# Designs tried in a protein design chat: miniprotein binders against q9vhn3. Part 10

Target 1, 154 residues: q9vhn3
Amino acid sequence: MDPDDDLVLENEAEEIERLQLPEELKKPIDPEEEDERVARIEFNCSGCEMHEMVHYFGRKPPFALGVIYPEDNYVMRDPFQPPPPRWQSKPEYYIAMGTKCSICSKTVCKDPGCSFYYTASFCLPCGKEELKNWPPEAQARIRKQMSVSQGRQT

## First folded at step 8 (miniprotein)

Design s17
Fold by ESMFold2-Fast, scan of step 8:
Structure s17 (fold): chain B 154 residues (1-154), chain A 102 residues (1-102)
Amino acid sequence: as target 1 above (154 residues)
Amino acid sequence: SETVVVIITGDDPEELERALERIIEEALRLGAMVIVRVEDGTIIVIVRNLDEETAERIAELAEELAERLGVEVEVTIVEGLSEMEAFRLAWELLWRLEEEKE
């Protein structure tokens, strides 16, 4: 059997299996020796007081195998995860904290008082300016979101 | 704010991956999420910061995908969870599933 002709063309799950068991998921956390596991990316929402340290910024977080975002996100690993058994694949736990506005590049969290998603992420001020370019359903949704956040956050 | 918890179970890894991909696409389009994946048979997806109408839409999508792909789906809508509370819920649900495997 020729592996180049059959194996790669058959789209076997072997690559997915290898990605599901990267070295970073197999070893216990040692904050001093495992620098890559320490949350060192600062996330500050420009629309509220949310300030957290996250593990990743980008589209393909390596600890969230099989997930590809359409845009860059700030992603945090599960802080409540117990040690996994050595013979078992580790469950993937993560949270998307926020992103950068596609127009002004300001950092915003996923709270409806701070950002709006329609094909891309927008801070609320930029979303308001883009309303005219969106279909009626999206316009109605952001207008409702803006009115609720105005009444709830003051 | 509403949080939608989607538990997907099935025996076919390909059908599970298809269901996961479609729910992820919709969740990403609608905002923040927490994902928990268990190998061989169970996937948990948590989507938070939703209004009631959007939460119902995600629940309907998950149930439609279950029918089309032959997987089982449990959907729960929970009011008012923070990001940290959603992580805790995902961990507790994972532990419950591990206990029930026997």
Scores: ipSAE 0.011, ipTM 0.332, lowest interface PAE 8.6, mean pLDDT 66

Design s18
Fold by ESMFold2-Fast, scan of step 8:
Structure s18 (fold): chain B 154 residues (1-154), chain A 102 residues (1-102)
Amino acid sequence: as target 1 above (154 residues)
Amino acid sequence: SETVVVIITGDDPEELERALLRIIEEALRLGAEVIVRVEDGKIVVIVRNLDEETAERIAEEAEELAERLGVEVEVTIVEGLSMQRAFRIAWELLYRLEEEKE
């Protein structure tokens, strides 16, 4: 055996460990068994350029233990953090990307420039039409939010 | 459109917070979408829906901030990057920084 081979193999293994460790934690052991982790639901915000694939649409995402939304949300498993190993019973991280407007059913993200929440989610155009029916506090909140959005556009 | 991913690290929490606020202020002033995450003294800022000139300006501001304050900044500009991809890149950068420091 050449001693240099041992050093090369060890250095390669260490580099692969560093580069692959996050991928190993995120990557499923058996890809077919982990098909459920593939984001297959398309989410397109009607108010901006946000277009993402998400893992869930509904009120109670199974991977977000203890979370119950008042309305259906588009939910993505958080790619910021790797999922826990299969042998650990730890909660997964998740991100709520958006929802459907309660009036026109258009999809909107959670950005203040795209949607407003008052008892339900509204796209900004529908929120503007509906705001006269809301309490003064809610009206003030959406008007402030819209003024910031208009400042960004102009 | 372009996306800017910024990772801020440092030993002084006050300087870290000042750097974060400056980047947020500039991004919002330019009409950008901003996502911020803070973990164990590391700050991740994702700025999206930018034109090329604005993305370059935000990246320059972040790097200048690192030189003025006692913080370190990692910046990546990606054209047409989705949020899912931006989060993956941020996670990769966080992992590298964690390995280096640790």
Scores: ipSAE 0.000, ipTM 0.152, lowest interface PAE 12.6, mean pLDDT 67

Design s19
Fold by ESMFold2-Fast, scan of step 8:
Structure s19 (fold): chain B 154 residues (1-154), chain A 102 residues (1-102)
Amino acid sequence: as target 1 above (154 residues)
Amino acid sequence: SETVVVIITGDDPEELERALERIIEEAFRLGAEVIIRIEDGTIVVIVENLDEETAERIAELAEELAERLGVEVEVTIVEGLSEQEAWRLAWELLYRLEEEKE
């Protein structure tokens, strides 16, 4: 029942992989990056009690190498994970908290009980209203998502 | 121009992270940026504005990762799609993958 510890072979394989990364993937020394470590953006989900300070709002967080979101997201640097060393070409650890509803602009988290995604993010009320205008595949997906959300961690 | 749509699913977040890192690494090596959506147990990756050879290389890597790591991968190469059309296709493929699982 307890999670397994990391294998020595796993650490060795990861180190070898880092040594093979091209120079273009290595993080530059960025003095502006220090200012970005201060969380200054308030995130408050309208669908639940989630309230956090985040580091970024937008599509392309500079600390997440090569990551672009399909829409603006509230993104937090993971406070419990140190950034990778600069000689290792890995994206910094981060958490995407949520976004704004595309209809009413209310802030919502990623929880299936608070928001739905189909081409854009919707809060629960707006998503239910728009649902009938979507193809059957999207409707089935969202119904399944809601069902899983209620049964999650049971 | 070609677009590659990749859907990665799995139960092990470490394996999902490794698969994503390999795709990002290869895309950058080939001069491409990736559009990523991450949610519980699922990663959707879209790589746009590719030539045919680059698209095939990324798709081949995605399929190889499914065999090397404990993740499931669905990959499609399409020509002439907008970003919105590519995301629509990705969600359709994700739904099919979840339905056919097992």
Scores: ipSAE 0.018, ipTM 0.430, lowest interface PAE 6.6, mean pLDDT 71

Design s20
Fold by ESMFold2-Fast, scan of step 8:
Structure s20 (fold): chain B 154 residues (1-154), chain A 102 residues (1-102)
Amino acid sequence: as target 1 above (154 residues)
Amino acid sequence: SETVVVIITGDDPEELERALERIIQEALRLGAEVLVRVEDGTIIVIVRGLDEETAERIAEEAEELAERLGVEVEVTIVEGLSEQEAFRLAWELLYRLLEEKE
């Protein structure tokens, strides 16, 4: 009743074609890029128990297209998102884990209980000492942040 | 929260770098997060985590700085972008510029 063609062989041909991407879309994996995907930089927050291995420390992570940080950051490639295929010019996902205190150089994560940001990153002890030199709005922000962390609910 | 997208273009690389450094410093002073891309003759700056008043201040400062340094600037304020949405917008803008480049 239906003039449809015999699709059995056509479906088999399409299945074979799907298993073989055009060679122009297949790019070899660079050993340098694969080595870069192994997290080798230890990140330990001095203010809490956060301990992770990250992929980069600096201002310009090469895998985060279009991102330049004003200060050095510890950056981890997103562990849950696979990298895009090499033939696609898409940025990889990433997470900025933390930085170094601008005064004491201790490593701190971005949690409000560990660090404060005003023109640069500060661990909370250094931020508390430095706040007297900041404008009133910045002083109010760090005091509010400290107040919230002390009022943590169980 | 508001996101400010700043596109700066000009012929002098030194003046473009000065504009970039000043915008970054002002955004950081106001407690904002900054994303930057520098391409020959063009700088894209994305500033997020702002309230409406701060977003307008950043936009105004960028326009004043561009006039002072003799560079061209285009500023757009977008409401309600999450961190992920801001990164996606930045990537789409960068991709468009890259696609147009030979």
Scores: ipSAE 0.000, ipTM 0.230, lowest interface PAE 10.3, mean pLDDT 67

Design s21
Fold by ESMFold2-Fast, scan of step 8:
Structure s21 (fold): chain B 154 residues (1-154), chain A 102 residues (1-102)
Amino acid sequence: as target 1 above (154 residues)
Amino acid sequence: SETVVVIITGDDPEELERALERIIEEALRLGAEVIVRVTDGTIVVIVRNLDEEDAERIAELAEELAERLGVEVEVTIVEGLSELEAFRLAWLLLYRLEEEKE
């Protein structure tokens, strides 16, 4: 039924050779290229309607060489500025969108209406409760921040 | 709120690290957010969530460290800067420093 001549064996050898294609021809899609430019982390602020996809969550974003944040932040590559070429020793542009509340772990953006910073990031509800335990100087600073209205600089 | 951008330049890694540690220590005492970028010979420090008085204190400390440790310091205080705007300013200041070397 099945042919068992030398031609069949030669065809099998040829097929095996095709399965061992040069690396350039069988190279899969570049995973480094996918990771470098695609935002895969969802960020939703619990204090407002901000919803964005970001590239990184942590203290040391790989695309911002040499940068360290004091807390884990949701970081995106700056969509408004192209990165400098590798031959220029200039920083890439990026933006921290928000963080997690240090008490309840809810995600919050950097807007003064959603969070405030004193030694760590807090959502407004948790910060108001924690405020009672802080020194008068800290209370004064937070009071000023919480009094910020739309479009007002502090 | 105020943001302070500090650019520290020097040839001695130990003095650069000492200057950075002093600035971080003071900023943390004030409850401020500190973002640092460290490269060979240059450190950029962005201190955020400061009131005007505390921003001046950080700037004065940075200038004092330049005198005592022999590092070079460029300091700018700006009201209402976002992180992105602060880094854009730091890049512009670094560009000006490079131009001055030519």
Scores: ipSAE 0.412, ipTM 0.717, lowest interface PAE 2.3, mean pLDDT 75

Design s22
Fold by ESMFold2-Fast, scan of step 8:
Structure s22 (fold): chain B 154 residues (1-154), chain A 102 residues (1-102)
Amino acid sequence: as target 1 above (154 residues)
Amino acid sequence: SETVVVIITGDDPEELERALERIIEEALRLGAFVIVKVEDGTIVVIVYNLDEETAERIAEEAEELAERLGVEVEVTIVEGLSEQEAFRIAWELLYRLEEEKE
């Protein structure tokens, strides 16, 4: 195991640089590349108690070339899609699992019953407290989302 | 929500890189999600999860930047896409060509 490979925060700048590098500058196939496909970051949703292991936490998942988020997301490689051939510098299919609430920092998944997005991610309790400070359109959206999610949870 | 598709074409890689950096920085500051692809003097940027007013601002800024840098730009605003639909369109539009290079 390499500690730098486990520390996404410290390796984020290198990963961002690697996403913009020509194919020739990327590392060749080696045992560490296989290890990078093992999900090692734990994700637990505070709203629905979803538990998954993910591959990345940050704004620019290296396997999803070109994707840039305004906030850090927990991202996993799509387990139902085969990875692209190693000789291709092609992005992989991915699933964004969730993020941290911008107010309380609790982890939440992207399910409408757990979180709401308006310029940033909010868990529903924090979103309810903040909604009075938002534009009317955003207030209407979260109220509608909450009512639909409660009625159609399953 | 709204999605803005920006296609920038030019022969000067430095001017294209400056245009790309400014569009990405502004979109992220507005809380938008971005998907970008650069190939052979063409930049495709998809900005999504926007309200109508923010989408118009991003479109206007992209056109103003193109005028200042002397590059060609095509901007399209698509209404009513969910985040999931925007991701799907981005994968089809930005990466479909690479699937053909098998």
Scores: ipSAE 0.293, ipTM 0.657, lowest interface PAE 2.8, mean pLDDT 72

Design s23
Fold by ESMFold2-Fast, scan of step 8:
Structure s23 (fold): chain B 154 residues (1-154), chain A 102 residues (1-102)
Amino acid sequence: as target 1 above (154 residues)
Amino acid sequence: SETVVVIITGDDPEELERALERIIEEAMRLGAEVIVRVEDGYIVVIVRNLDEETAERIAELAEELAERLGVEVEVTIVEGLSLQEAFRLAWELLLRLEEEKE
């Protein structure tokens, strides 16, 4: 193999390893089951009572071709059997349920009471620590979001 | 290469979904990289790996869909953005839209 081949293989291995699910999130490989049709990955939000089974964790869900998330997301496939999609190449819908905080790695849902997005996803406690590094407009928005969330947690 | 950032908002979930489906379909047809996020009542679509002509086509489609489906869209075309830069831009646009609505 020449040096370029080694570099390509290393880059592909690194990408596969980067996209690899943690051991606790890996789906069992069972040839008699359509693994991707059965939700086997537990999604538990650390900020609320949202507990769901999802089909995928990662950036590139195989059932959502052409969709690449900036971060690993917990993705649920066709949970409500929605009306048939109108595009030609993709028959199924999907919902991104949540992600892992970029600082503490705790699982959080997309609810404004649990997470905040600015260039990356943050749980609210970590977002509060980081807000000084964000533009004033982003700081104002997370503070407003936190205020609303606090009022609902009684 | 060009990047198109589309922010979609509206009160009808079915029309939002329809707009999103159309944009994804066209982007996939053009071989583009598509990133979708849902952020506090907004749908953010980032389409990358486009030439200028196809970027303009996607922007025009998004604006057409806004008129046809009664959703609101904000579209920006920029050259050569990294993923992090694209997300930062999308977030800045979201903040601006949020302020304008208040």
Scores: ipSAE 0.013, ipTM 0.284, lowest interface PAE 7.9, mean pLDDT 68

Design s24
Fold by ESMFold2-Fast, scan of step 8:
Structure s24 (fold): chain B 154 residues (1-154), chain A 102 residues (1-102)
Amino acid sequence: as target 1 above (154 residues)
Amino acid sequence: SETVVVIITGDDPEELERALYRIIEEALRLGAEVIVRVYDGTIIVIVRNLDEETAERIAEEAEELAERLGVEVEVTIVEGLSEQWAYRLAWELLYRLEEEKE
């Protein structure tokens, strides 16, 4: 008898797969390459092992129409083929990888474990030092991020 | 191989859920791999392992369903997306949703 098989299949069919960040994310193994999309700026996060080549550093990437950042960002142009024009008029798919800490100038990615944004970007160590100067809501946010990253590993 | 990225937004949870399940059903019917992340007011669907014709069909069906159900949808087709880059896109989308959250 196999009544469990029907239950397992039903649970599987109704389950929505959650995304989790695999550690392999840090190094693309099969990039799409086009001459006009060659990345020449190296981005290395000081808070984790993220290393990527990006296309732009600054506030207004020329390939992202209508985008003006409040601070300089490392921006990667979509390394893949653009979407078909007939689908919709969409902005080019791009990724803001990270920025420089406003206090120590170390490069940090956008991961909550590496940086914190409040009026400007901070690496977590510098954010912790500035914590007392921020409103309670911003203090609560960075404390949660730091608590999660410290975790069970203490 | 092709990958279709679908971002669905709306304020009505029932409308969003209906759109989500119809898109998933169509993708699975076409033999695709589906990765879904649900966040308050937003659903991200990444459909991988498609040929060009199937990717185009899924994109058109997603837009047609969105129009009929009155939800907002953004669809992008990406060629040659490796598994690592598919997760990178999913991570970037999730991070942006989290930043926009109050």
Scores: ipSAE 0.000, ipTM 0.125, lowest interface PAE 13.8, mean pLDDT 61

Design s25
Fold by ESMFold2-Fast, scan of step 8:
Structure s25 (fold): chain B 154 residues (1-154), chain A 102 residues (1-102)
Amino acid sequence: as target 1 above (154 residues)
Amino acid sequence: SETVVVIITGDDPEELERALERIIEEALRLGAEVFVRVEDGTIVVIVRDLDEETAERIAELAEELAERLGVEVEVTIVEGLSEQEAFRIAWRLLYRLEEEKE
């Protein structure tokens, strides 16, 4: 099995889809849209092997309606969904990959083994240091998360 | 960790936007992360990294907003999902709702 064979088939399917669109609905490739569709922001989790290219870093991704994060997030357009047709103007699906630890600024993904959220994002080492400053409910939550992530009882 | 998936449907864009704003406001007040997807006449809101009690509170709010704003709301609480898994579930649920309306 050669992986390149799959790429050739995918390119052919995409071209066939374009050919089947009515001319009045067939939009040319928009240079501005193409530029925004290219993921140019590197995201590397400091807690695991996750490495992805993302489309946005900030609080208000332009491709998501009404989304305002409490803090800056690394956001990519949803790889599991195609974008909506260009003749329909609507926000796209998205995935928040991670953020920066509010204490040490290290990049961390959303995996429970790498980060913890309580009013802000923390890498697990910094979360443990801040634990005593949080309400009992938040303390219980991070302890449970750490226990589950390591797959063991206390 | 709980995830709440809220699907809001309606014909009035102003009521849809108002329902969305209220849910986002409450989720942020509770310290939760909020993710939104939009499809014609339908808005999907994913609220992640919640404890069980907080998830129930958000679900109750969403159902109360449906009664007051004349929008339809369907809420699902799911344990231990990644964002990608929550997105897949929300998409399948949207597809099911669209089929039932037809």
Scores: ipSAE 0.000, ipTM 0.165, lowest interface PAE 13.1, mean pLDDT 65

Design s26
Fold by ESMFold2-Fast, scan of step 8:
Structure s26 (fold): chain B 154 residues (1-154), chain A 102 residues (1-102)
Amino acid sequence: as target 1 above (154 residues)
Amino acid sequence: SETVVVIITGDDPEELERALERIIEEAYRLGAEVIIRIEDGTIVVIVRNLDEETAERIAEEAEELAERLGVEVEVTIVEGLSEMEAFRLAWELLYRLYEEKE
C-alpha cells in the first residue's frame, strides 16, 4: 500500500502537466473509445437511397446510457459533435437511422415514406399486407400516416 | 409530425413504474414508437411521429397520471424535433423543475 503511493503520485503529476492543454481541442486517448467511434456497420434503406455507416445495432446503445428502444435500431454517433464535457451528465449526440422490417427483415430508415411503426417496424409493402389484420382504430391511424406519405408522391 | 416528451419524477419506485407502464400501454394501443430513458428517480419518455390529435391524447393521459399516482409529470408537445433535440429539451425542463423545487 505505502510503496505503491509513490507510483500513483507520479501518474497524477503527469496528468497535471497535461491539464495545460486545452480540454476542448485535445481529449485523452482511450483506445477502446476510439475503436467504438469508427462506424463499421453498413446501413442501406430498402425504400430509398439512404446509405450510411453506423456505430451500433441493438436496443441499448452504450454511448446513450439509460436509453432503451422498443426494438433493435441502427444507431449512428454524430461524427462531428464532440462528446459532452466530463462534468455534464448529458448523453452524446446520436441518431437512430433505421431498423429491420419485422416480417421480411429488409433494412428501412425512419422516414414515413419508407417504413411505419405499429407495435413493430414494417417496410411499406409488408405493412400494407398487415394493415387488414390490425384493430380498426389502429388501421385508421396508420392509414392517415400512409395517406400523407402517398400524397407527397402524387 | 409531433413529438411528446414526458418527464416523470417521484420518490416511490413502484408508482414510477406504474406510471411508465400505463404510458407504454397507451402508446402500444396507438401503435406509437416509444423511447425511454431511465435514471434514479427520473423517467423520460419520448413518443415520436404522431399526429396532433394522438399527441394531445398521450399528453392528457400522462398529466392524469400525476393526479392519480404519487408522481410528478411534465409534458411537452413539440413539432419537428429530432430524438437528440427532444432529449436535450427534456433535460433542460428537468433542470428547471429541480431549480424551482429547491
Scores: ipSAE 0.249, ipTM 0.610, lowest interface PAE 3.6, mean pLDDT 72

Design s27
Fold by ESMFold2-Fast, scan of step 8:
Structure s27 (fold): chain B 154 residues (1-154), chain A 102 residues (1-102)
Amino acid sequence: as target 1 above (154 residues)
Amino acid sequence: SETVVVIITGDDPEELERALERIIEEALRLGAYVIVYVEDGTIVVIVRNLDEETAERIAELAEELAERLGVEVEVTIVEGLSEQRAFRLAWELLYRLEEEKE
């Protein structure tokens, strides 16, 4: 039981094994389904380097039936999870990437270093300006969040 | 900050809708960020950006509504969980509950 034996080589072998999956396990995309699975909406966070293509912007993403956000969000379908067969009731995975600041309308991701939520979403600069209008509990929370993000390398 | 994950199941969609509306109303009044997923017979509510006291209040409300409306409730409070991770946790808990019923 040598703790330093061989951890890196084992991980590399597993990665190669996954990439060599048989082609028969790969399903061709139907032309009609391909259009709905193409991410065409550009999302760029104004507070960090996050930039991704997403599938939807709004409160009720149609591919996530029954999901209701309190405000418009940029939503991406999970690219690593194929949609479940139509006969299964398992919902498709999705990710809310970010939103628009309620004051300046700049796009901002959900990272604590980029945005803050109190009744609505704010980019950190706008949140800092609105800080004085919030109850003490919310003020303490955003100040703590900003303090933590300052110490993190991004 | 704390995150509360609430899973409500029941057979009457109107009772589920009433429970959902009440939870959203209270969460938003408390300044929380809410995401909701509704599937036939199941409601998943994720409430974020809460302090400890507020998180417990939301959890207590969910349990009270479950008893009042005769629906089933699973509530989990987690510190520091991202919205994406909270949503995945909610679905994991939901499927675990469904397997127990089978």
Scores: ipSAE 0.005, ipTM 0.252, lowest interface PAE 10.1, mean pLDDT 65

Design s28
Fold by ESMFold2-Fast, scan of step 8:
Structure s28 (fold): chain B 154 residues (1-154), chain A 102 residues (1-102)
Amino acid sequence: as target 1 above (154 residues)
Amino acid sequence: SETVVVIITGDDPEELERALERIILEALRLGAEVIVRVEDGTIIVIVENLDEETAERIAEEAEELAERLGVEVEVTIVEGLSMQEAFRLAWELLWRLEEEKE
C-alpha cells in the first residue's frame, strides 16, 4: 500500500506557494532596460544618408573579445545573432560602421565615398586637403577612391 | 584592395606579445589599418585596405619576424574580404593547423 498520491501533491503545492514571494515584494525585472545588446548610440554619416544605431564607440568593443582597433570606431553587433555561449571563445559577428574624422571630428562611414584611411581616418573633404602631405602611394589611393565616388555629380 | 591575415601561435606569452607589438607597429608605419584578436596561445592579426605591394611587404615582414622570434605563423593575402570574412578565414586556417597536429 503506497501512501495516498494526492497528499504528496498537496504538500508540494503548499511548499511551492511558500517559496513564492508576493508580487509586490519581487524586484521588477525588465530585461529590455538591462539588455546590453540594444543599440543606443546614434551613428549618422556626414558624407551620405547612412543613419544607424550602433552598440559601441571606442577601440575595444567588449562583445568582440580581443579585437583592438587603431582608432575609435562605431561598432554594431549582429542584431539577429545570439551571443556565443560564455564557455566558448569564437568569432562574434560585428560590423565597424564608421569613425570620426581625425581633423574635423565629423562622423563618417567606411564607404569609399565618405572616408579614407591613411594612418588615421579622414572624411573625403579633409583627406583632399591633407593629401599633399602624404606619400605618393597614399595620394594615388585617395585619388582613385575619389574617382570611383564620382558616380554622383560633385 | 588586399587584406593580410596573420595567425601567430606559440606557448610563450612573452614571445607572442613581442611578435604582436612589432607586427602592429610595422603595419601602422606602412599606413595600414590593423585589427587584432588575441586568444589563449593564438593571435590573429588582420591588416586591411592595402594595395598588392604593401600587402606582400607586410606578409614578408610577418614571416621574417616570426622566424626571428621563434613563433609559428601562417600568413594569407586575400583580395576583397570583409573583416568578418577575414576572421572566418583565420579560424579555418587555425583549424587546419590543429588537424595537422592531431
Scores: ipSAE 0.011, ipTM 0.328, lowest interface PAE 9.2, mean pLDDT 66

Design s29
Fold by ESMFold2-Fast, scan of step 8:
Structure s29 (fold): chain B 154 residues (1-154), chain A 102 residues (1-102)
Amino acid sequence: as target 1 above (154 residues)
Amino acid sequence: SETVVVIITGDDPEELERALLRIIEEALRLGAEVIVRVEDGTIIVIVRGLDEEDAERIAELAEELAERLGVEVEVTIVEGLSEQEAFRIAWELLYRLEEEKE
């Protein structure tokens, strides 16, 4: 209030510098960013209702040493407590949840109803438009996947 | 340097996982870069930064795993491939595997 306002005004220049550089928060500035075990990245699939917080977005997750994805992936570390999914490709447990469509940049999960992979990830709408530029084997695969996805929707 | 492209297919997720893990372990022991794509019964592994002898060793391991774990494997060794070209070859190999099943 009034007495507090008077004290603040007397030290206005010093207080402004303190507010810009808070010493008490300076050393643990963004301690949460240093903790790679906390999920901070929002992942929302544009093709379904999947919404999760993930630990990493990129090509080379630091907790999966020596493994590189062909493109940037949204990656969860220990996303499920027991029982874990049976697919685990590293000694450390992790899941690649999804990626961005290489054409429209919309976020899509790995579900066959949402995305297709051929040299890069595509959301299904972009995949349908792009498939004419692909070899026959890739065209056959996406058509089969889309047929299954259509049956799943009905 | 050589690039090894490996496609692993099978019906047993546990056997697929074991095959993938063994290839990753061996590639890392040889100092190689490993790029992996996993999708419902199909695993594509690209191993880069190998000399000719180490590339042959990875290819031999992949073929041995196919015999031991009941998975199907296609493998090819190519000099100086880009990542994009390696995945193109992987899809061509997958097509060949799927045609043989029909």
Scores: ipSAE 0.014, ipTM 0.348, lowest interface PAE 8.1, mean pLDDT 69

Design s30
Fold by ESMFold2-Fast, scan of step 8:
Structure s30 (fold): chain B 154 residues (1-154), chain A 102 residues (1-102)
Amino acid sequence: as target 1 above (154 residues)
Amino acid sequence: SETVVVIITGDDPEELERALERIIEEALRLGAMVIVRVTDGTIVVIVRNLDEETAERIAEEAEELAERLGVEVEVTIVEGLSELEAWRLAWELLYRLEEEKE
């Protein structure tokens, strides 16, 4: 099954339900909560064709209860899971899409062909330049990651 | 590339906080990306971009810390998944844990 097709159908069903529910029975929509659910931050990976709108950039997304990242990330609310009803305390899902290179500040996704992590995130070109300054174990890890990403293309 | 999901549960907030600090310190020492979720009585740590040896080392360290601090620990190591699939799995595990509490 195609997740996008399923998502489109669910969004249409939700919209239809909202239109048909009597106004007296609808809970007031919190303008602040509605605004926070709109993805307004453009994320465009400099290393591949990934382009998405995300909900947050930073270390501690407010919708991800108790989540702390070691660096700023572009975070999208999970498009495949519906948010929990307001009357439940279930966790909302989310996806970290990418970050900024710590050297050149270019935006990169989490794909091993675009970036890698050692104490901070690096785009592939900057990381290739920096890896010689890292411990042998870190160099081995990055070489392994790069070989795997190139194997996908071969 | 390996992803390690560590779920720690316990009754003492101070001990949980100390366990969290130590796991973050270890992961940073290994150059790993760490994402942490903390709820009442539960810590979920997701460590990404690991080789097999590093993943095993993090899992071992988490289990040793949990035993020393008297907390429960569940560790899952996953390979061969896309980043989205790894994240989805981690959040499904967390969701199941919260649902079981109810």
Scores: ipSAE 0.037, ipTM 0.432, lowest interface PAE 6.9, mean pLDDT 68

